# VH-VL binders against Cytochrome c oxidase assembly factor 8 (COA8), part 81

Target 1, 167 residues: Cytochrome c oxidase assembly factor 8 (COA8), of Homo sapiens (Human) (q96il0)
Amino acid sequence: APERGAERRDTAPSGVSRFCPPRKSCHDWIGPPDKYSNLRPVHFYIPENESPLEQKLRKLRQETQEWNQQFWANQNLTFSKEKEEFIHSRLKTKGLGLRTESGQKATLNAEEMADFYKEFLSKNFQKHMYYNRDWYKRNFAITFFMGKVALERIWNKLKQKQKKRSN

## First folded at step 3 (VH-VL)

Design f96 (from p12 with heavy chain H99L L100R Y101F D103W Y104S T105Y Y106P; framework fv_pabinafusp)
Fold by ESMFold2-Fast, scan of step 3:
Structure f96 (fold): chain C 167 residues (1-167), chain A 120 residues (1-120), chain B 112 residues (1-112)
Amino acid sequence: as target 1 above (167 residues)
Amino acid sequence: EVQLVQSGAEVKKPGESLKISCKGSGYSFTDYWLGWVRQMPGKGLEWMGDIYPGDSYTTYSEKFKVQVTISADKSISTAYLQWSSLKASDTAMYYCARLRFGWSYPFDYWGQGTLVTVSS
Amino acid sequence: DIVMTQTPLSLSVTPGQPASISCRSSQSLVYSEGNTYLHWYLQKPGQSPQLLIYEVSNRFSGVPDRFSGSGSGTDFTLKISRVEAEDVGVYYCMQGTHYPYTFGQGTKVEIK
């Protein structure tokens, strides 16, 4: 992880996940997992002659990636915070300090933690269902537009062959 | 053009029921949450709750969960806020406002407000 | 619940002069290291609230350059570089990081 004082110029700060792809790239580039979401970001290559349909597909994929990164960064933060609060609450009710005699962070056993996991999943059931629904909806739309782009490219190649044959 | 249009002002007596509305237009109604915000006369803003119209899932502030019901009818792009029994303390301006999908985003477009007056 | 405290509660500004409003939260509003869900609204007399600044420093569509937001963690500031007559109203900060969403008590801005 780079130090906070690192001064490498990134002239395009963006959203939750920021990374710098190779200077010269003619293909999509996949970065390292984001610190917060634990998902790998994708930098999308933009061809010089991008069609309006190709642009729409790329923007849909970029927006879906940003949404997905944001959701999981938020979910992981919420989980970590609520887990910490649960542990502190249970230790307090037991009359125990937050640190052991050796100065290490006090922990709960697996049986006690199972209660937290069950409650967290139950509490977040609707949130996860909405995520899954939107995730499938977005991927269906992406697949649909990928199909349209593929057909456009086939059509353009066929038209190019006919023009070359005629000329 | 995104618009939220609310129902007209209401004058009611304590104990009466009331249902006010907020109609969305200019966007996909089922893709955004709609929240309700109360402003008592001369006071600030209070978030009451919100609804996802796609499946009518609601969330409420603890203060309001027993006082009001939030609902929506996606066939007419309209959300509702209702009371079974009004109190004088419910006298306030009520706003609906749109929230983007993404749990912690701002209220970007607001309705014009519905003034509810409850007096004997 | 997160308590949002605004200072000052009211201020009178000579036209063309700058104005500054502070907002303090009882807990950190950092959602992730790149995102803090602190928003500013303006309610003009007799009108609905309108979004001015979202996520600390981003101006909403149509908001003039004279408005700017800054801050981090628990301390945030809204600045108006040159106050104009149309800027009169009550300014509210809001946090969206924790449920329930909470607003500051408001800052009334008037022209001298």
Scores: ipSAE 0.000, ipTM 0.463, lowest interface PAE 16.9, mean pLDDT 80
Fold by OpenDDE, second read of step 6:
Structure f96 (fold): chain C 167 residues (1-167), chain A 120 residues (1-120), chain B 112 residues (1-112)
Amino acid sequence: as target 1 above (167 residues)
Amino acid sequence: EVQLVQSGAEVKKPGESLKISCKGSGYSFTDYWLGWVRQMPGKGLEWMGDIYPGDSYTTYSEKFKVQVTISADKSISTAYLQWSSLKASDTAMYYCARLRFGWSYPFDYWGQGTLVTVSS
Amino acid sequence: DIVMTQTPLSLSVTPGQPASISCRSSQSLVYSEGNTYLHWYLQKPGQSPQLLIYEVSNRFSGVPDRFSGSGSGTDFTLKISRVEAEDVGVYYCMQGTHYPYTFGQGTKVEIK
C-alpha cells in the first residue's frame, strides 16, 4: 500500500512576533497584534537580580502567553477556512458560482452568515469550554505567584530596613 | 506535489482551430480556480480568463471573451483553452496557473507554458 | 480596469546591492473584508512566472528572506536586500482585488 504522503498541513508558522524591544528597556513591552492570533505579544523584562520566585512567575506568564497565541492562531485559521468552505458550499447549493455575473466575489447575506456563526460556535463549544477552563487555571496560578512575589518583596524591604536601623 | 502540465508547442496557420490543455495533479482539481495567462513575444503578462472546474463556471477578460473558449474536464483533471479561428496576432506563450484557495488569491502554481505560433 | 504601473521598467544592479521596485494601482486594492490582493511574480529567463509575494507582504514557500513586500492602498514596493545572480528576470505585480485581474508592465532586473 503506497504510503499516502502526509500532506504537510501548513502549520501556522509559529509567528513569534519579530518585535524586539530596545535592549535597555527596564519594563515589559507590548508588541503590535500578531497577524495570526490578533493578540498583542508581551516581551517580559528580566531583572538583573531576578529571584527564583520572580523567574518562575515570568516563565509561567510566558508559557501562558505562548499557549494563548497558539490557540487563537489555530482557531482563527480554522474559522477562516470553515467560513470559506461554508460560503462555497452554500453558493453551490444555490446553483451559484463563486463569482457574480459581473465577475465580483459572490457573498452570502447576513442571515446566512448568522447561521454559519451559530453552527461554528456550536461545533467548537466544547473546545472553547476547555480553553476557558485552562485559561482560568493558568491565570489563577499566575495571580497566586504574583501574590508570593509581592510578599517576598515586602519581606526583603523589611529586612533591609531592620539592618539599616541596627547599624 | 502540485503540478500543472501543459500540452506541447503548436504551429498553425491563420484560420485553423486549436485546443491546448493543462492537466492538474497533486491536489483536488475541482476545488481550485484555473486561469489562463497570455504572454506575447517580448511582452508582459495578460490575464485571459479562468474556470472553476467544480461547476465549470467561467469568467473572461473582455479582451478575450469572444476570441477564446475556456473549458474543463474534471474526470481527467484537465482544463482547455480553445480558438475557433487563429490569427497571426495569437502567436504567444500561454500559461495555465492555479489560484490559491479563492479567485482573489495569487497564482501559486504555473504550467510550463504552451508556445503557439501562427504563421502563413 | 485597474491600471498597474511599475517603476522602473528596467533596473541594472550590482550583485550584493539592494533593489527596489514600485507598483501603483489606479484604485485602492483594499477589499471589503480588509485584505489587499496584491501579488508579486518573478519570471526568470526562459521559465514560467513564479509567485514571490502574496497579499502585499507574505513570502511564498521557498522564497528567500532577501525578498520583502510592503505597501497599502495604491502604493506597493518589492525590495531585494541583496541581489544575487539568480534574481535576474522580469518582476510583475498583479492585483486580484478587482475584476478583471491586471498585471503591471513588468520590471526587468539585470546584473551589471
Scores: ipSAE 0.024, ipTM 0.600, lowest interface PAE 5.6, mean pLDDT 86

Design f97 (framework fv_pabinafusp)
Fold by OpenDDE, second read of step 6:
Structure f97 (fold): chain C 167 residues (1-167), chain A 121 residues (1-121), chain B 112 residues (1-112)
Amino acid sequence: as target 1 above (167 residues)
Amino acid sequence: EVQLVQSGAEVKKPGESLKISCKGSGYSFTDYWLGWVRQMPGKGLEWMGDIYPGDSYTTYSEKFKVQVTISADKSISTAYLQWSSLKASDTAMYYCARQTWYRLSGPFDYWGQGTLVTVSS
Amino acid sequence: DIVMTQTPLSLSVTPGQPASISCRSSQSLVYSEGNTYLHWYLQKPGQSPQLLIYEVSNRFSGVPDRFSGSGSGTDFTLKISRVEAEDVGVYYCMQGTHYPYTFGQGTKVEIK
């Protein structure tokens, strides 16, 4: 009985840029803009002697980045879909084709599109307010942990200096 | 040559689901609207709705909006008309037809051969 | 919905004689830029509908010159200058100006 090859379910590509930084990198890398979110992903450097506090900061930064990538990928998809629907609806209402006589894609004028942008912004206003609130909350947390890490590093340097003076 | 080939005749019972197909060839399937038209036995033509296969944008007659679903698979140049629950009153010939691309309100220039749907107890 | 009314509903014509079918809409079919989206179809016995005339007066490809369309606003006419045996079938007008699209009742043309 021939083994029916398992159809590889093409797992929907997780929108994380497949950009891999060089293995010997000692700093954060910025990748090219993601095709869905248009945000540049950051690959965070992991120190060999990462403290628990530094690890927590890195995780918070990574989680915040992933959250931003997902938000904007979904927002851009929704925008594109609704924009096309608006154009099609308006063209149909006007008795116009989706194509010109030359076979080019029919478009709406700037004034008609201004109505779309106004409606889209109005419809998504609350969503953007929540996003902004959460963005500030996340960045405040990151900044707070950055301060803690900075203090930890200062304290460790002072302890090392004292130990060298005592020997 | 532009052709629309529909699925074969269907005999169903009331309450059954049905999905009939219309395959387009000889043209860019994604660039033309495709409409569905019903013709009841010995009656005239009724526009049901249409689809733009490029993005699956659909419009319906209010009479058919809750009765049927129009869909398309652009990868195989095929449009569909679907019922979730057939009624005896759904007995009719169903035509798919291509609408001219230059105007959304343009004529149906090419028609399928029709699919006869018979719903009987 | 726009109501399309055809007259007559049945027509028996002697071969070689002219025929005329009227189609009236309940509302004006004139749309943007002066375009009028009225179309004529023929359904021959046992066949699918076929396009004859689009936008009031334009013959579709392959349609004989004996077919002509005219009209404006709400009143439209299909004329056959000399009816042939192959012209037997049901003729439908259709409006595409307003949603939903609507057809006339059909006019059955027979040969005497």
Scores: ipSAE 0.022, ipTM 0.612, lowest interface PAE 5.8, mean pLDDT 87
Fold by ESMFold2-Fast, scan of step 3:
Structure f97 (fold): chain C 167 residues (1-167), chain A 121 residues (1-121), chain B 112 residues (1-112)
Amino acid sequence: as target 1 above (167 residues)
Amino acid sequence: EVQLVQSGAEVKKPGESLKISCKGSGYSFTDYWLGWVRQMPGKGLEWMGDIYPGDSYTTYSEKFKVQVTISADKSISTAYLQWSSLKASDTAMYYCARQTWYRLSGPFDYWGQGTLVTVSS
Amino acid sequence: DIVMTQTPLSLSVTPGQPASISCRSSQSLVYSEGNTYLHWYLQKPGQSPQLLIYEVSNRFSGVPDRFSGSGSGTDFTLKISRVEAEDVGVYYCMQGTHYPYTFGQGTKVEIK
């Protein structure tokens, strides 16, 4: 589930376990594939002195990840369910049972499945087009805020250097 | 028919290493996750972790991350659960179970028969 | 971690009478509209757990229709319309919405 936390467990010098990326540069951590979406989640590092702008960027990236995972979890569920329904329908039409004598699910050959794949692609074409549109919009927004954060960090570093020189 | 066959019961002393196995058959081994579940004597079920055999990627419950290692060998459709140094508190029945991609819901649909691990001195 | 609480912990039923088991989660198990990952398992004496009900109300293959599941959000119920001898064992609910996966403490069902 997209809501799941993904983190790496490290042992502190005192023997106390803690969760942190292996490298102490404290950057984002990438987890295992989510069972529902089959996408790897990213846990975003939160700096001690996170600015409001940095927080907006992080939340936008988190929201985009959740949206992306939810889309593919739903798409995978829809694919699996419709594939099952198609197979059941075709087996019923042929007068065949839904399971083999060994209890395994009865299957259709590649030629028989071609109709399903054509139907699924056709039915979901518009949905994928809207997904791509929203994906581009979200990435443009992320890039914009990344640029703003970079400029803020440059400004703060210059401001800090000037303050040190005047003091 | 989908089957998960686990290795036999083990009796070990504290500090010994152990590796138990779970062999899948009757399905495409690299299309499903395999999870491990512990049941201590007289207690309920605890999820320990799982592995995706297609790329050997593992996830662990926080409680088990440092205690065990999960691995798999897709060439022989077998998953493993391993301890480097057993403790008396590891005494339990260990189950492997398949998590289905088909349902995308996380239920464990087929279970192994269990491997009883007894650790005592 | 999500805490799963089952009630009752033990239940003795006269053969042929109904039984009801409740499961409550500490947090909502709704993943998205229409997807709630709550599953029920039965562990018969000396046997491995077996899947009974998945996603709240769906019977797994081969499970008798006397078993039914219902509920939403945080409150779930497993019902057996007429308990039979082969239904004795420990019943567990499990949530799959949040990692780590967690199980209820179990409900032992036995015949009077």
Scores: ipSAE 0.000, ipTM 0.475, lowest interface PAE 15.3, mean pLDDT 80

Design f98 (framework fv_pabinafusp)
Fold by ESMFold2-Fast, scan of step 3:
Parts: sequence; C-alpha cells; structure tokens
Structure f98 (fold): chain C 167 residues (1-167), chain A 122 residues (1-122), chain B 112 residues (1-112)
Amino acid sequence: as target 1 above (167 residues)
Amino acid sequence: EVQLVQSGAEVKKPGESLKISCKGSGYSFTDYWLGWVRQMPGKGLEWMGDIYPGDSYTTYSEKFKVQVTISADKSISTAYLQWSSLKASDTAMYYCARGHYFKLTGWPFDYWGQGTLVTVSS
Amino acid sequence: DIVMTQTPLSLSVTPGQPASISCRSSQSLVYSEGNTYLHWYLQKPGQSPQLLIYEVSNRFSGVPDRFSGSGSGTDFTLKISRVEAEDVGVYYCMQGTHYPYTFGQGTKVEIK
C-alpha cells in the first residue's frame, strides 16, 4: 500500500488506517486499500433523518468492516513477520548473508518457500475456519437488518400514500 | 462501446523523463478505477498501481511507488503514467486497464488498452 | 505479497482435445460469502490481455461456453473443453482479494 495521500489518513487506536473522504458525499464512499489490511474501506454516508433501525444497520456494517480489516491487518502482519523469520533462519543455516551484492534482501527459491507456505496455511487453518464462520454470522445479521430497513421504508411509503389519498 | 486508447510507442535514453497516456471512452470515466500493468519483454504481468479519476486518489505497489507517478485529467477522460528519470530496466509494454467500479472491491480488469511500448536504451 | 503459481507453464494441445490449467495461491482468496476474487485472462500473440473468467467461475461477456473455471480457497482450475486455434496464447490467473494484486507466471497454450 503506498503512503501517497497519507495526510488524509488517520491511524485508529487498533493500528488500522482510516481514510477521509475527498469531499462531502451523499452516498457511501469507497477508499483506497488500507495500508495494513490491503482491503478497500467503505465510508458510510449518514442521512440527516436516519432512523434508529437504519443507524443500527449502519453501525453493524461499520463494526463488521472494522473487524474484517483488523483480522486481515493482523493476518498480513503475522504472515510477513513469519515469512521474514523463515527466510532469515534458512539463509543463516546455509551460511548466506541477509543482503545481496545489490543491497536487496536475499530470498529463497520457490521450492524452499513452498515449505513455508504449506506450514503457514496448515497452522492457520483453524483461524481461517473461525473467520469464515464469523463472516457468515455477520453477513446473516446484516442481511436480516437490511430486510428490516426495507420493510420500514415500504411501510413509511404506504403511510404517506394513504395520507395523500386522504387529502 | 468501452474503449481505452493509449499513446504511441516511445524510445528514450536513460535519465530522460516520460509521460504516457490512456484515454477512456464509452463509459463514465470518473466512476471506475484505472490500473497500470507492466509486462517486461517475454515476461508476465505486474500490477503497478491504480487511480480513481473522480478525485485523483492513487494507490501503488511498493515496487513502483518511487519509480512512477500516476495521475488523471477527468475533463478529458485521460490517465497518465509518468517517470521523472528512466532506466534501461523500464523497457516494457505498459497497459492501462479498467478496474473496480466505485463501490466494488476485487473487481477484475475487464477492458484493456492496446499497450504502449517503452524502450529505454543508450 | 500473495504468490500465484500456475501449472503447467506450457501446454501443446491437439485441436478438439481438452486442456486444464491450475492456479494455486499462497493464501486464501475468500473475501466474503460467495466472493472469491480470482480471475483468468488470456493474452493472444501480439494482443492485450482480455478477461475470460471472473470470480472463479463466471464467464465474461462474449466468452465461449467451452471455457469454465472452478476451485475454492487456494486451488483453482481453468478448463477448455475442446481447444480451438483461436484459443492459442498465454493464460494468467490473478488474485484481487489482497493488495497488491498479483498474477500467476502464465501458461502458454499452443496447437500441435
């Protein structure tokens, strides 16, 4: 993730980047990929006359986004750290330096890295399963509240039509 | 129809600056991210970065963020890829491609420009 | 960065025979329920890449039925049920789940 435009980004207490919309928005806005999670965040528009149910849905979606970003930020940092430690360990075992003649980081061939990827995926299998489970639960809840909001809007439109017909 | 038209081939010397273009037509230019992809001779594809023309927000891969600048002029539906100082290692075909719609993430590159060949040699 | 590994690197196919290309990612590409951002592209000789399959199994507009995609998590496959002369080129998988976007190294498909 590039730091270009970092002056428009804030770091949340959790260490997850926050983006600022470029201008006032009448709709939800999608931002650039977060530095830590590599996911594009959504800034939710807040209508002036937001209902309590609409607010509950928006907060649920915001909380789900924060949870999702924290999960992937942590997973990406863990992957990067363990990958570097693995490379360092293997290069040290071979008696090789950490840097090449060009000053770049030394790397391992694809065959050697395959061992790391296999171990990392196996080790993180349980985390992946729990993530998917919680992701489904959160999306079920969001879908449920989206349905409630839709019904509320339909009911409000019907009440307005009835009032107009009475006039 | 959706079309991306890129500027013509360039032959440059190391140390020279260069700016190549990609003009979109047949769609709302400001509603889609536009990506740049490098293909070195005989090699595969590398994503360099993208721009959202509606507000000129850019993202870059770490490998390219110091090497290039991506910009756009929404009044003429054109995006740019720019080098301040070219190196021989910049010799490659450069593609622009239409990416994410405003609220969609992970969207594929659905339409591609014809490519701009950049050759840098002394 | 997510590493995308394609096998085989090259494939020579008799016209009308099937072809299969595998793509493996170093991390899960699952973003949300039903959304796995793995895409397949074809680059014909002397041409720009073109989108074939998006989100694992969906054919892009104008792509013939003989192309199909499948897979989940980290293992994905592109199949051509009967290869035709116009299918010659280099096939690339790409992940769009994690930034930076990464491509496989490509699989060259030729006719015998």
Scores: ipSAE 0.000, ipTM 0.461, lowest interface PAE 18.1, mean pLDDT 80

Design f99 (framework fv_ebronucimab)
Fold by OpenDDE, second read of step 6:
Structure f99 (fold): chain C 167 residues (1-167), chain A 121 residues (1-121), chain B 111 residues (1-111)
Amino acid sequence: as target 1 above (167 residues)
Amino acid sequence: EVQLVESGGGLVQPGRSLRLSCAASGFTFDDYAMNWVRQAPGKGLEWVSGISWNSGTISYADSVQGRFTISRDNGKNSLYLQMNSLRAEDTALYFCAKDLFWGSPTAFDIWGQGTMVTVSS
Amino acid sequence: QSELTQPRSVSGSPGQSVTISCTGSSSNIGAGYHVHWYQQHPGKAPKLLISGNNNRPSGVPDRFSGSKSGNTASLTISGLQAEDEADYYCQSYDSSLRGYVFGTGTDVTVL
C-alpha cells in the first residue's frame, strides 16, 4: 500500500510573538510585525491593582488581537498559495519556464496579475464581509468597556478626594 | 505511449457549430496546459487557443475570439473546442498540442494527427 | 494576426549548411520570449525540433541548432540530408496579442 504522503497542512503556526517587553514596563508595548499576519502585536500592560472591568477590557482586547492575527495569517497564506498557483498556471499556458534565461524568477506583469487580484477578491468577498462585521462588533465592545473603565476611574478619584477632605 | 487523438471534425455550413475533442493518454494530463493549433490547406500553422492545467487561464487568437470556446475535463483526460459561427476561413486541420512543462522553454512537445474541419456552402 | 517572418524557401545541397531566419518584433522575440522550431513533413503533424535555449528533444540530430539575436531567431541545419526536406516553423509568444505566434513557414529543399 503506497503510503499516502500526509499533506502536511502547514497549519499557520500560532506565532506567539516571542517579543517580551521589559519587566518594568508600565504601558502597552507594540512588537514587530508578525511574519505571517504582518500585524504588529500589542503586549498589554497588567496593572498591579487591576479592577474586574479593566481585566475584562484587557482580555477582550487580547482575544480580538488573537482573532485578527489568526485571520490575517491564514488569509496571507491562502493568498500566497493561490498567487503562486496562478503564476504557474499562466506560465504553463505561455509555455514559459519558472526562470528566465538569466536565471531570474519568471514573473507576470501587472496587467496579468490584475486578473488574479480581481478573482481572488471576488472569491474571498464573503469572507471579508464577515471579517469586517465581526471586526466592528469586537471594536464596539472594546470601546464600550473603555468607557466603563474610564467612568470607574473617575468615580474612584472622586471618592479619594472626598476622603482626604474629611480627614 | 504519449498520445493525443483529435476527433469531431467534418463538413459544416457557414454559421453552424462544431465541437472538437482531443483525448490524451500516456501522461498526467492535468499537469500541462493544452492548445489548439490549426493549419489551413497548403498554409502555415496558426495558434487558435490555449488553456491552463486547471482552466484558470484561457486565451484565444483574435481570429476566433468570441466564437470559439476551449475547455477541458481533467477527469476524462480530454480537451475540447466548441466552434460557433463557423466561417470559410476556419477550414483547417485542427491539431491538439500539449505544452512543454514549465522550466523553459515555450513549446508544444506532443501533437495529435489532427482532425479536418471543412466549412463550405 | 502578426506572424513571425520567415523566408518562403531555402535550398541546399547534401552536406551543406542552411540557415532559416525568423524575424519578430519587440512584443515577441525582442521581448525575450523563447523561440521554438518545428519540422513538418508533408501529411504529418509538426514535430518539435528545437525548444528554447537550443534544447533538442530526444531523437533530434545535433546538426540542428538554434540561435537568437535581437528580434531575429535562426535555425541552422548543418550537413543537410535528404530527410531534412520539410517545412520548418518558428514559434514564440507575443505579449501584445496575448497568444502564441508562428512563423510563416520555410520550405527546405535538398538539391
Scores: ipSAE 0.028, ipTM 0.586, lowest interface PAE 5.6, mean pLDDT 88
Fold by ESMFold2-Fast, scan of step 3:
Structure f99 (fold): chain C 167 residues (1-167), chain A 121 residues (1-121), chain B 111 residues (1-111)
Amino acid sequence: as target 1 above (167 residues)
Amino acid sequence: EVQLVESGGGLVQPGRSLRLSCAASGFTFDDYAMNWVRQAPGKGLEWVSGISWNSGTISYADSVQGRFTISRDNGKNSLYLQMNSLRAEDTALYFCAKDLFWGSPTAFDIWGQGTMVTVSS
Amino acid sequence: QSELTQPRSVSGSPGQSVTISCTGSSSNIGAGYHVHWYQQHPGKAPKLLISGNNNRPSGVPDRFSGSKSGNTASLTISGLQAEDEADYYCQSYDSSLRGYVFGTGTDVTVL
């Protein structure tokens, strides 16, 4: 339930990708993993004979891809900001500067970083739970429409067979 | 304070070189792609060049390709533009600009004040 | 040639609404790339006003809204105020140029 005076922050309003699909493709194209979202983008070919059901499935898959890209871009932004803040906080506590004498970023050992990862996962548990819930809902819907498209194609195949018999 | 500060602009003769710098503060510089955008006096904005967070992807506008080189030093939170073979049409205020999303190459959310480059005899 | 096309100027009175169009081609807006909008006051750096077609950054009044249809995007300023007098630029990505493109710019005058 929304609370009076609640604040909301959107750090990834649109979602974006560095990947650009090949031009003049006549089939779906799967790109390399996006290094920011760690997801492989799919660029969907739109056939001239696309049925309304096939269009609905394609749009659902495109929307799910965009939603997924935005979630992981936002998650990675949050992780990077909080990681930097944690490292700076710990280095200040030790009386150390943010950079070494050689100009490199000062780092924490794996044991100290483990505290950050545990805290980050704990803090984001609810967010990840809601993401997983929505991910399952979207995959269920996609699977359902994939089944409907498969049945439509079987029906069309049956109609083609009947037309051949009518010749 | 999140800030970008450009420097290195000035008056130069055609055919000469100039190097611009952009100092970043207040954000994790090595998480974002950076860009150079220029604006000729009384004219509109023109994107010049962009560089990814790790320098693995670099791109240039056709008008500067082969003449300008973008680079970054993440250890110094600095972006650079080496400008060679300068022409009168390169005269502009040069802005440093940061990508909005830490991994995404689209909108520019933070801009510097710009440094003026005048190429004239 | 590669620039997004905007009207040179748009004017309105305080409290009115004005709309700025941004027309691209099949290699940028028409290809599905997002459109972003910037506001620039004289002598100042551009400020991000709208990202990803219609998302407002924190601190941008809800009087500013964006939309996109086909190869054209629009910025609408409702309840026009004196401080809205500025230059406005749209921006997108162009796949044929493999780089960013800005609009020709629109001068908004508050009369």
Scores: ipSAE 0.000, ipTM 0.469, lowest interface PAE 16.8, mean pLDDT 79

Design ma10 (from b26 with heavy chain E57Y L101W, light chain G93E; framework fv_belrestotug)
Fold by ESMFold2-Fast, scan of step 3:
Structure ma10 (fold): chain C 167 residues (1-167), chain A 121 residues (1-121), chain B 108 residues (1-108)
Amino acid sequence: as target 1 above (167 residues)
Amino acid sequence: QVQLVQSGAEVKKPGASVKVSCKASGYTFTEYYMHWVRQAPGQGLEWMGVINPSGDYTSYAQKFQGRVTLTRDTSTSTVYMELSSLRSEDTAVYYCARYQWDYSTGWFDPWGQGTTVTVSS
Amino acid sequence: EIVLTQSPGTLSLSPGERATLSCRASQSVDSSYLAWYQQKPGQAPRLLIYDASSRATGIPDRFSGSGSGTDFTLTISRLEPEDFAVYYCQQYEDSPYTFGGGTKVEIK
């Protein structure tokens, strides 16, 4: 069986994995799930004659993706760490060892985990609210710039139509 | 205020069964797990098992599996340890002990005063 | 099962002296699951230290616990007459929970 980390992977400055498209493509490509965030990254196609406005939209989408990947990578790490700490604490509270007499790892059932999930959600409520607010702001900005790019393309088509009539 | 009071000494013949009681007072009986530990004369302490007074959970040391049974009676705040097929090697003082916790910290306190079980001809 | 080995088996000391008791585990034990008990003849064990270094309620500050991994120590800084007893270490990390063989602290 393959060893963890045997395959080399590049990570973004934000700590998110980078995967290359299979081959040169003329559209966006969706990669495999990131190890830490468990989100699939989108690799954006760059047109040869990208306008400054199109570049701004692309960079905004890329930066939003990196922000989103980093948030969920951090949340998943925090969740896993606190879940493990909670399980160990509850087993200690019960006077149970970390392993049974048979050598199997001791675990808590779903009913026993309910307290942890409620506490975790409550503890992180404000953090999740700020995430949602920022997510809405970012998507609003992306939608706004998508509209601007669409208008630019319409304008360029009108411009080309005028040139054809002049010719 | 918090106390565990055990039943009196027992003298049994080999092959018999013994049932020791441990009555809790001064706290909510169903809130904490109860453990059983024994000590043979002049020897060290030996863990036997644990019971959750509020649920179905019991766990026993392999050495006693099949011979020990832990039960409880919530109406009397009492835990019972029954050991069957007694042998002379089972001659010991038997203790109950509450597993108490304070958030992430756990310890065994209080302990019962002990019940002497003597297995002889 | 985790085997706990206590040493020495017997400490012969005078009141006012320092006692140092050792408990060695056959495999690593998280300090959060190590306790020390005092037992006098005819009495139940009395909890002294839990989580390797936390003193139980009512236990004098002359008792202290330390250690991690496989090596744990109970120290009595200045023996009082009532401290002459048998001391046991216990691990409660892995089932079955186990106790050391005990160290008897006796008057010289």
Scores: ipSAE 0.000, ipTM 0.507, lowest interface PAE 14.4, mean pLDDT 83

